# VHH binders against Flagellar brake protein YcgR (ycgR): the designs that were tried, part 229

Target 1, 263 residues: Flagellar brake protein YcgR (ycgR), of Thauera aminoaromatica (c4kar8)
Amino acid sequence: MAELSTPSPASPAPLDGGRGDELEKFTLRGARQILQLLQDLITHRGLITAHTGGGHSFMTAVLKVDEERGRVVLDPSPDPQANRRALAAPRLTCVTQLDGIRIQFPLVGLGEGQDKGRPALFAPLPAEMLRLQRREFYRLQVPLAHELSCLLKAEDLARKPVEVSARVIDIGAGGVAVVVPTGAAEFVIGGTLPACRLALPDGEPIELDLEVRNLNRQTQRNGTEQLRVGLRFAALPRAADTRIQRYIFKTERALNAKARGGL
Short names: E, the ipSAE of ESMFold2; O, the ipSAE of OpenDDE; V2, 0.75 times the mean of E and O plus 0.25 times the DockQ between their complexes.

## First folded at step 21 (VHH)

Design QC5 (from MC4 with E102V; framework vhh_7n9e_1; at its last look DockQ between E and O 0.35; V2 from the best seeds 0.00; counts 0 for: grease 25 > 24.2)
Fold by ESMFold2, look of step 21:
Structure QC5 (fold): chain B 263 residues (1-263), chain A 119 residues (1-119)
Amino acid sequence: as target 1 above (263 residues)
Amino acid sequence: DVQLVESGGGLVQAGGSLRLSCAASGFTFSSYAMYWGRQAPGKGREWVSGISSGGGSTAYASSVKGRFTISRDNAKNTLYLQMNNLKPEDTALYYCAKQDYVWGYFQYWGQGTQVTVSS
């Protein structure tokens, strides 16, 4: 087997990091913490997007943790080509969300086999897992029924203005995450989008400047690729801030009441 | 595997110019946004500039805006940083970085190139 001489990449860095270790405080490396988080994913039947490289991914889930052998058991794809790409990949990057908390972890050394007579994928337990806790990054997951949108005033490949209506998937005090079709506009972390318009249900759209903080590719089960754009509010007038907080509070209360049986 | 190799650093007097290059290999360069960051002695890495995959959008830290210009040549798989009117506070190890669309941030892969600006 050819041995790669290049080292593993440095941990991803956020825009405002300065120090290269900003995500380190959200990185779990303790075996007990990792096992607990994996068990939480199993208990909540969390769907995981597993990225195999080359822009390819597949949906999976953690079926169990084999503590004695120090490995995790994953659900294989029904697409044999996706499984072949996963097994050939030097690294599988798993991304999911649990109770609004973004979770990422790498798997290295993926293999195939059987679990209780069923096909399964196996890998050693990850050496690290990223868990972006709600404390600093609270984001309400926007119900699909609300159909919140944000009109982005961005640029195309020729640096010409374009307007993109983007669906808002989460919202918090400091920003939103939106999804756009691949290629709808050119985005770069640190870029600013002036005079965007955030549409809330209770009034006229809020005009605000947005800054791109993160960019993720999402591949839906039907193979459609879109871009998730994490956006920070530049400065908000008190009235705009109040409207956003009111929306979050009202929606959160409605979701909590539904979860408790409407009481 | 991904490889980023920075070059073009050196010693320059304040007010001078340098052009940094970043040679990329191991991935489809034209499909990724690219970035420059820097690390001054005793400090963490800080973002300096970014450019979208097609070059349609650029961004700069306020401390370098108007003095630095990021560019890319997708045919040569090369990222550039033109640095003009250099100041002693620009002294740092400069790194290029590749967008990571899975993590959602960018990652530094190389050893960097040293820029030292004398007064």
Scores: ipSAE 0.736, ipTM 0.928, lowest interface PAE 0.7, mean pLDDT 84
Fold by OpenDDE, look of step 21:
Structure QC5 (fold): chain B 263 residues (1-263), chain A 119 residues (1-119)
Amino acid sequence: as target 1 above (263 residues)
Amino acid sequence: DVQLVESGGGLVQAGGSLRLSCAASGFTFSSYAMYWGRQAPGKGREWVSGISSGGGSTAYASSVKGRFTISRDNAKNTLYLQMNNLKPEDTALYYCAKQDYVWGYFQYWGQGTQVTVSS
């Protein structure tokens, strides 16, 4: 009976810094906040994936926060090679979760030593910690049957205003991903699309401003090329947010019920 | 091979102006959105501005909005950044980047051009 080794949960990949402005809202920079969060990690014995670069990582934990010396103490890897990589790395990217919240923080200036006679890794306190609530990053895949659409106000190659009806493929509290025909309009990451209209099944379209955050060209199985546009809600009225959240919740519930054989 | 060569950086006094250029080669320039980024000493790389493939859409970081203007000449395969009313906090290595439509990010950073703004 070959024990099927349960695939080790894929160590969460570090969020690439490219989302700079959006992540700023979730970035803690206050010394007190950082200390508190580190203490919380200690209290909850949270396991941390420390990424050393090159696709390498090791499991660690915050053992202690030394406020007097301004340093954090980490549990070394049982693998000496991992420790060597960590020490050689210009930066560690630490990723963990606490109470369903993703936490990511950089450590620089890693050193080795002893804490109370035990081997330990030392680093200066992080200058910033990213705290991301799962709920904010959850994206519902929109069922094809719902036919969610977003009317995008953009410009074409000739700088002529165009309205593009885009199919919504996923939606979350923070934005939508849509697909448009290639060449339908011009987009740029960081660009704002004002006065767009998101159509939900439950009523009138929601007027909102959208910010382009991602652009991907995808070739469909039929050979047709489409542009996937990741859009952030730039300014969402509270009422609109509530409607979006309600839609997501209702849809998720329905999908789960169907998956359980109930529909 | 994709090549991006930045130029136009230098030392300038606060309130001054610079115009950066990025010469692009190795790809169809007119088919890609282009971007400027910068990296200040001791800081990470940050996005500064972007322009769509045809130049019809532009975007700016809040920190440079109203002061910087991105433009492009597709016939010359050149990206520009006009920087006006420069501030000491604008001191950084400025990079040109090409849109990557596979990963959805900007890639292929050049070597950069140094901009130093004195107080």
Scores: ipSAE 0.661, ipTM 0.899, lowest interface PAE 0.8, mean pLDDT 87
ESMFold2 (binder alone), look of step 21: mean pLDDT 85; pTM 0.860

Design QC6 (from MC4 with E102L; framework vhh_7n9e_1; at its last look DockQ between E and O 0.36; V2 from the best seeds 0.00; counts 0 for: grease 24.5 > 24.2)
Fold by ESMFold2, look of step 21:
Structure QC6 (fold): chain B 263 residues (1-263), chain A 119 residues (1-119)
Amino acid sequence: as target 1 above (263 residues)
Amino acid sequence: DVQLVESGGGLVQAGGSLRLSCAASGFTFSSYAMYWGRQAPGKGREWVSGISSGGGSTAYASSVKGRFTISRDNAKNTLYLQMNNLKPEDTALYYCAKQDYLWGYFQYWGQGTQVTVSS
């Protein structure tokens, strides 16, 4: 009988040691670097998927770092079975993102206790943290002035075709993230949107197939609700890939030039 | 307080059919996309199918497309998986899962229901 799991295949999965030599250059081992990265996760309220093995995981967050005792304090799961699996596991593999960069770290020796009278999980500080900054995982935050859009060919509640013009908020080698008004179309992870059109500033729009990879609800400052849709490029022709990479490169150079000029 | 209870599994001959059900409680079912996943012995859990919150969009793993049909009844807070033309490789513990719009992924909460397909 298989054990129960809280997350799915669409959740961030741990990187395995099949490319351990490749990953070493992204591995932080300095105590100060580790403390700073953990503090950054706290500051950005980074949510973390903690994997216990056997396909099981739960969502958590770093609540604080106790430097004096050399330990990290984690948010317990509301699911008691997930907490029991975590406490029984020989290690947790924690996976998250910070500013579009994948973060992964192990925790061993997990225990339960109280922090300021509230239930919490505790572990010694990790001896290492992976901060994976590679081009295939990189997502450029699209400057607002570029007004990049993607015309999505999707379906409504009755499975009737609808077209939605969606603003592109980030773009990388493998896909885009867009925002749409809630209710504009029906989306599901694994769904394919054929013949969408990505409008880059130069040249004709790119026709491409997209696959839904993640769905987040966001409330804008004015109170309106929108859906952030993470989309993977499917069957990307070489010419389209080249145009996307050139857009990213040109935009990165322009942004870096402004940063060097003090702006 | 999320609860998902799967049922409808069993032993079936290759080529046969089963209909799985997932009873949901502890959340507003009609506001969430829902999914089926499965775990074969010694394997990781794999995504099988998904359906949007209103039922307007569905998706299937290539291994089950054309044989399985996902559906939902929002009035009864129930998710279904009609499984036709079953094959031995469909043998697995089947789970339903709920969309997590905060993290953008989905999660399994139930014990699953066993499907066993004999040759």
Scores: ipSAE 0.644, ipTM 0.905, lowest interface PAE 1.3, mean pLDDT 83
Fold by OpenDDE, look of step 21:
Formats: sequence, structure tokens, C-alpha cells
Structure QC6 (fold): chain B 263 residues (1-263), chain A 119 residues (1-119)
Amino acid sequence: as target 1 above (263 residues)
Amino acid sequence: DVQLVESGGGLVQAGGSLRLSCAASGFTFSSYAMYWGRQAPGKGREWVSGISSGGGSTAYASSVKGRFTISRDNAKNTLYLQMNNLKPEDTALYYCAKQDYLWGYFQYWGQGTQVTVSS
């Protein structure tokens, strides 16, 4: 009876740096924050996938943070070849998860040595750590009763400026999905819609720039065709971000309470 | 069947210009946004530019903004990319792409046209 080795959970692939601007919001650069996060990884014995490039990776853990020497100590791989690859790599990309939060950080200048008589890998402390909370990628399905709308400033087929009131169907920290009638305006992925207005229930509309990230044509059950537009917040003021987050949180709580037989 | 045929690539010196064309067939060209992408050696495919179905809206990657101009002729079922002030980093295989409105991603690519910019 050949024990079907359960396929090792696919090591999470590193996030490609192409989302550079969006990831900045989630990037920790403070020395204290970095140290704390590394210490948390130690405390929770978090397993780390270390990517060495070329599709190669190995499992490791942070064993120790040496603040005096400004270095992190990692558990070496039991595979000597993996260690050699790590040492030869110009950059190690470490990926892990702690409490549902994805953590990614680069290590450069990897060396080998001994820690308390045991083989170890050493690297300078990371200059930055990416912390992505699942909640940050969470898209709230907007209840129909809330009637969230977004006034889109776009152009029609004749290149005439048009304002389209679009219903918001989902919202997250990074953007909204809206539905518009087909032909209401012209959209292109990567295009910017400046000075749009997002209407939330709690106050005045938020003025913001939106970037088109996705376009989907959908046929409704009634046979009407609609265009779903995925929009990213291009430049969201802090105050606006706070309002959006508050709305999402409040709405989610209400929905959960309702689902539990509450109100 | 959707067909996209790119042309106009070649070897050019830095600072030079090229105009790419993409002939589209097998679908109602005027009903779809069209895009240019490129793939440099050893790199993944990257988005370069897009144009809405009617041509009223255009978008550009930051790396090409101000240098490249996308346009289309719906009567000829043709997409264009005017590339000015070309740089060595623009060296890539350039693809024409049709938006898939069902899946929200690019499904249809041509064979591409090679652009090589020499230093």
C-alpha cells in the first residue's frame, strides 16, 4: 500500500514586485516594527519558505534576532544543496504566514556559520517587511439596501465627457467593483478616471481618482447586458481610507450579526 | 477564430521610432478594447498600452507614457502603436491583445513582432 504522499502544500509564491505602489502601504520599514515582527515569527515558530530563485525554495525558520549585530539567524535546510543555493543567491525571498497575515521579506548577504555550536544561516536584518492582512484584500459584497454609488467621470464613444452613476457591488480597501450599462462610457484597462465620487452612507461623497483594472460583460437574468468595472483607488487620502474601512467593518459586523440570527 | 497579426517591428537605434500594426480578424473589432503588451527576454509579459473600443480612452504604462501612442482604425480592423524615443529597455516581443470580457483577462494574443533597440 504505497502511502500517497500528500502533495506538500504548494509553497506560497512570492508576490511579484510589479504591484509596487500598492504594496508600499503594507511595507514596514521601521526598525522597531521589523524587529517586533521577526520576534513574533520566533515566538510562534513560524515556518518560512525561503525562495532562492530559479524556482527553488526551502523551508526555514527564524531562530534568533541578534540586535547587537544587526542580524537574523535562520535554520539551515537539511539539504546541503539548498543551503548552497541560498548562499549563492543574491537575494533570498522569505514568505510566511502569521495569524492569517502573509509576511514577505527579502534577505541579502546570507552567510553560514554556527550558533551555539549548531549550523546556522545568517543575514543582516531585512530593510523592509511586507505584511498583508487577508482583511485588506477582503471585498465586501455591498448590500443592495445600502445603494452605494460611484460617479464615474469618463468619455463616451464620441469622446465627450460623461458622468455615469454606477452602482457599487463590492468594496475593499484597494478599490470597488461597479456595474454600468453597456455603452454608457468607454473604458480601458489601465485607464484613469479622475475626480470620481464615491458615495458612502455616512456622509459626503469621497472624491478620488480611479484606475480601471478589470472589465467584464455580464448578462443579467433578465437578458440585460451590463458592464462590470473593477476599479482601484489610485490615490486615496488617509481620511477617505479610514471612512471606507469603517464602512466595511460596520457593514461586515451587521451582516454577521444578521447571519447569526441577530436583528 | 480570433486572429491577431502583429507587424512593424525591427531593429532601431536608441532614440529612434517604430510604428507597430496589428491586424485583427474573427471578431467584431470595434466592440472590444485592444491592448499592446510586450515580453522582454527572461521577463514576463507586461502591459504596455490600451485603447477603448471606440478609441476615446487610452492608457499607458508608466515606462512608455509620453513616448508611445496607441491608436486604432476600426474600419480597417487595425490597432497601432507609435513608438518614439525608443530605449534599449524597450527591446521585447510586442503582442497585440484582445480583451476577454468574460474572464477579465487577456486571452487572445498574436504571435508578436520583435522590437530591438540598440544602444
Scores: ipSAE 0.394, ipTM 0.801, lowest interface PAE 1.3, mean pLDDT 87
ESMFold2 (binder alone), look of step 21: mean pLDDT 85; pTM 0.859

Design QC7 (from MC4 with E102H; framework vhh_7n9e_1; at its last look DockQ between E and O 0.28; V2 from the best seeds 0.65)
Fold by OpenDDE, look of step 21:
Structure QC7 (fold): chain B 263 residues (1-263), chain A 119 residues (1-119)
Amino acid sequence: as target 1 above (263 residues)
Amino acid sequence: DVQLVESGGGLVQAGGSLRLSCAASGFTFSSYAMYWGRQAPGKGREWVSGISSGGGSTAYASSVKGRFTISRDNAKNTLYLQMNNLKPEDTALYYCAKQDYHWGYFQYWGQGTQVTVSS
């Protein structure tokens, strides 16, 4: 009876910096933002996987942020060998998750010492922190040619009901991202937009309830500001789910075929 | 610099009410959605409520829905949270947060105001 060793949840590998341009928008460089995020990690007692290179890592946590000295205090590993590796490494890559968001940041200049009489690791504050929302669901980038739209039922600044036709940027099993003109409607994270209508190419619009999960202002190349709204499907009928999945699958196949020089 | 200063917390008996305030400065208050969060002892920070920039849209965590009311006075740069029918499980440090439209989440939490609900 071979005990199926439950695969240890693979410590999320550091994201290779290769997709540099796409990650820039998710990179925090502001001192205040970095401090706030580190403080949030402390507050949530977030466990951090610290990668030392060579496939080695250890579990740590941010214990303290020393703003005066411009350094972070980390919990050392109970393994002395892991600590030696960390101290010898030119760079420590720290990976963690906070509220479903992946956080990655480098630490350089690691040292050991004592904090309040306890062994601790010290490093200068990171110069940057990457914050990536884990997309629970694969999201298809909607081709511009498909012109998917979502009619949002919302309120304007005067609390008047408005219907806003929003272009769908990406779609997945769990929701959509749409863009609307800035000021077209009022949104709040956690807010519900009832009885919205998602238009797919294959038939009549799907009526569904949406929950606002993300709000980003984006400036287009032409200087126009738009609001990107991340929306979760709050209640998706089975038939609607099937249609959405079918659309995603069909579109992905078409895109892949095109990429392979087909059609 | 963005500043958020929470007030109005205190000790209250179960079933009681409190009204929290958050004074905002250092940014155009009326242009940002605002939020309340809380952190109970030994727990992580949780979202409690949100209000759009103009106040036309509101949201509530399921745990506080029907009991709490978020509002804002843009002329006073102040966010409010009316808390009714308070329960011991509402005991927490309550924070005010500003929407970050660059990252898409709420940031710039204040120092918080302590709410303690006694059974």
Scores: ipSAE 0.825, ipTM 0.942, lowest interface PAE 0.5, mean pLDDT 87
Fold by ESMFold2, look of step 21:
Structure QC7 (fold): chain B 263 residues (1-263), chain A 119 residues (1-119)
Amino acid sequence: as target 1 above (263 residues)
Amino acid sequence: DVQLVESGGGLVQAGGSLRLSCAASGFTFSSYAMYWGRQAPGKGREWVSGISSGGGSTAYASSVKGRFTISRDNAKNTLYLQMNNLKPEDTALYYCAKQDYHWGYFQYWGQGTQVTVSS
């Protein structure tokens, strides 16, 4: 049976549904830690979904941190109504991802103004930021040399079955992300792909059902379009879970050994 | 400049049908997956259904599967939701949403259209 999925987070917080006590160890409250994480988001061009409550949200980014004034500078929405909702909201819940780890933080006291002559939104630095580095949310970035693949059983635009061999770019306890050529198949968030096959190095491929959780477009340097498909394991037998966790831990050990030994 | 305008809501008796429309402008409609969501009074918004950019793949929340049908007409830049066998728990403000391929999720842009199902 397919799992019910609500891809838009509910306001106000926490958006990923964790208990507050369990989330405390993932919560950053130090000013220097918060500044560094915001600077990392700026450096990596992290896009942020800002939720205003009532099911409304808009896309934004941290443009810079004004350390002297203790403020973040945000990219306004091109939709004026989204900006008005943001300015009227008592709190924005900002959600983003950095290196496969979910980042969440509140902003209060949002105002509008200009930054170097461009429209901008401003808020005081958040008092806390959540960096969800739980085992259940962790995603290992798969080394290219491993050539992990997943055979997807999807549909084309005529609703006919099509099989797509997709490279796995990250893997975690709850799912994988893969890349496919744009147009190779039709994908939609909430769609299920039955009887897919995940190929791990240590045995026969694992047959499993996958659910589409996110869809990102990527343009390669040669102009070729790819689609990044985030996939959740719909039902995962314990033996398959064990094999996936073993792959992750073995690969982490190997990568950590290289980092200590000089790459 | 993205605009999504929902219409087709109204008051209907339980067991009835309604067809919602979502007129899209300000983007290349045929290049985006599209979604319906709804928000009942005092509750959070929930995803209802989605359809891929070419229409080849559809998905539904378990609460509406078999009763609701999502469709799109890429020549008219219009998204549809056919709602059959409506129940009082379907009462909500219905929104359409556009896929955001940079963020990887979808976003709501419109004011929604009210569906009210009476006993």
Scores: ipSAE 0.715, ipTM 0.926, lowest interface PAE 0.9, mean pLDDT 83
ESMFold2 (binder alone), look of step 21: mean pLDDT 85; pTM 0.859

Design QC8 (from MC4 with Y105F; framework vhh_7n9e_1; at its last look DockQ between E and O 0.38; V2 from the best seeds 0.00; counts 0 for: pae E 6.7 > 2)
Fold by ESMFold2, look of step 21:
Structure QC8 (fold): chain B 263 residues (1-263), chain A 119 residues (1-119)
Amino acid sequence: as target 1 above (263 residues)
Amino acid sequence: DVQLVESGGGLVQAGGSLRLSCAASGFTFSSYAMYWGRQAPGKGREWVSGISSGGGSTAYASSVKGRFTISRDNAKNTLYLQMNNLKPEDTALYYCAKQDYEWGFFQYWGQGTQVTVSS
């Protein structure tokens, strides 16, 4: 006789910070679409990284979809601590890849039980699933020797204008990631930084408006903390876009040639 | 454990006002940017507003800019959302969120507070 505990009352779906409107085109909310995507994960035996927060995660898989009961059945971890963390977490952030496309979805109300006499984890079907096309996400890791910088026009804690010269650590068609000392300026996801200047090796700096998309604290080898700021290009003129793409292409070719011994 | 407890929701007529509160515990509140989000029935989640850790910078979704004001009191570990000139489309379950610097994603830590705006 299988025993299935009812999950806790459903918690609200997670917010995907700073990208709400832009992520909408990649967000599936139809029940049929969600069921089909979950079935595709089962069919392709997709391995899922389930994040429980605090830097903890475990590997799992969708074993089945119980459409009649509106539930997804997950493989428990062989590590009992991982299972305890998962059951204690307010939500599970599941991340996987299907045919090179990043899939992300929340599970809330996780419960434990048995499926045909074997331990299993259960959750209501997710209210949404994010299906991201990888072509949009290419980011060139900027070589340190290039010393690419972006002058950010932001505000300090006292709401006074401050200019911060930030090192660019990656760059793509849609934006850059930069690093700044923690406390150099006040940033908030969704904020706009007008009239910033991106310095490429060739030519004059590009003046552009940037939107803050993510913030991440990083600890360097020496223990120093810095803030990684993900920035989206806004209103990028075609000429500026061409310069950025040319920089990416040229740098990528040079890095590949160096890896092959200069051939 | 991080705990976020939303309150101040209710039933209100169109054009009215509400002030939401979010009581925070289990972390150093003043070190984190804080956010409000909402989810209407049958719709996906929507980012509403954010405020930097010191309160020096704010951001708003275009649908609420000029009507909603986010604020924080770091001495009381409390986040606020003043909602003015409410419209029926503002009807939603409102959530307080702490930015998780480790992940760069928001997390909801409470049940939210329901706001219902009648026409």
Scores: ipSAE 0.057, ipTM 0.611, lowest interface PAE 6.7, mean pLDDT 79
Fold by OpenDDE, look of step 21:
Structure QC8 (fold): chain B 263 residues (1-263), chain A 119 residues (1-119)
Amino acid sequence: as target 1 above (263 residues)
Amino acid sequence: DVQLVESGGGLVQAGGSLRLSCAASGFTFSSYAMYWGRQAPGKGREWVSGISSGGGSTAYASSVKGRFTISRDNAKNTLYLQMNNLKPEDTALYYCAKQDYEWGFFQYWGQGTQVTVSS
């Protein structure tokens, strides 16, 4: 009986660092607001995924807020290697959820020490915290079996038009994330890719304009480097939106049914 | 260590032009998309323009589109921003930013260059 290792719930990826101006309305910068939100995380014992870069993350929690010293106390990982990575990272990206709201905040200047005789991680209070409502930013992880693709119209290093078939790894109401081979095309955040084609399982590809919102280089387990491109739907026709929503809903239901042992 | 040094800012009258430069060091410049941002007094940082690593793709904020042109010289490790038809609302501290492919966004490392547009 091969114990089907339940795929570890994919650690929520950091939100696309899109146009700073668009995220500003969701960004808390007030000291009081930040302190309150951190306190709320403590009160609710919210688990936090701490991203250290390079595709590595560990689970932590805010244990304490030290207002006098202007620092936050985090629970260290039981994995010493994860803690070493965290301490070596120039920035820690913390992601969590509270009451259905996604919360993301950076920590810099991480150090280790003891809090009341227990090992702990310390960081200065975050300068900002991002709060995003789930409904607007929910992304479905696309099952590998669905083989969703997006034909990207871009330019190469020589400024020659190229078409790149990209695998869709996640999809939401607002956009898709795709993976392309490194060097397949030139991308820039804020750039527009016109007349792209999103292939869904239910019919003909959807033609749409896409805006680049995020660029992340990832090294696969096999050592191959890929570029993850976060793309926003620049102008989505109503009919296309309906199809995308239907796909997401149908897929989620199927995944949930499978998780419950029904399929 | 990554270093970005902005220059070319100054005082200019509305309708005038400036050319900003950003000298980059401490990393392989040609391998990274680069960006310009700005921060007006009392406002947050605003994205202005971006250029891909090879310069094959460019992007502009709607507020500067048609007036600003981003370019780069990879041999000189230098990023440029040509600003034409400047407006008072363009008054800001302009920053050079490097793409962060690990986190997926761009980061500012420069001290910035002040652009002031008088009415």
Scores: ipSAE 0.828, ipTM 0.944, lowest interface PAE 0.5, mean pLDDT 88
ESMFold2 (binder alone), look of step 21: mean pLDDT 85; pTM 0.857

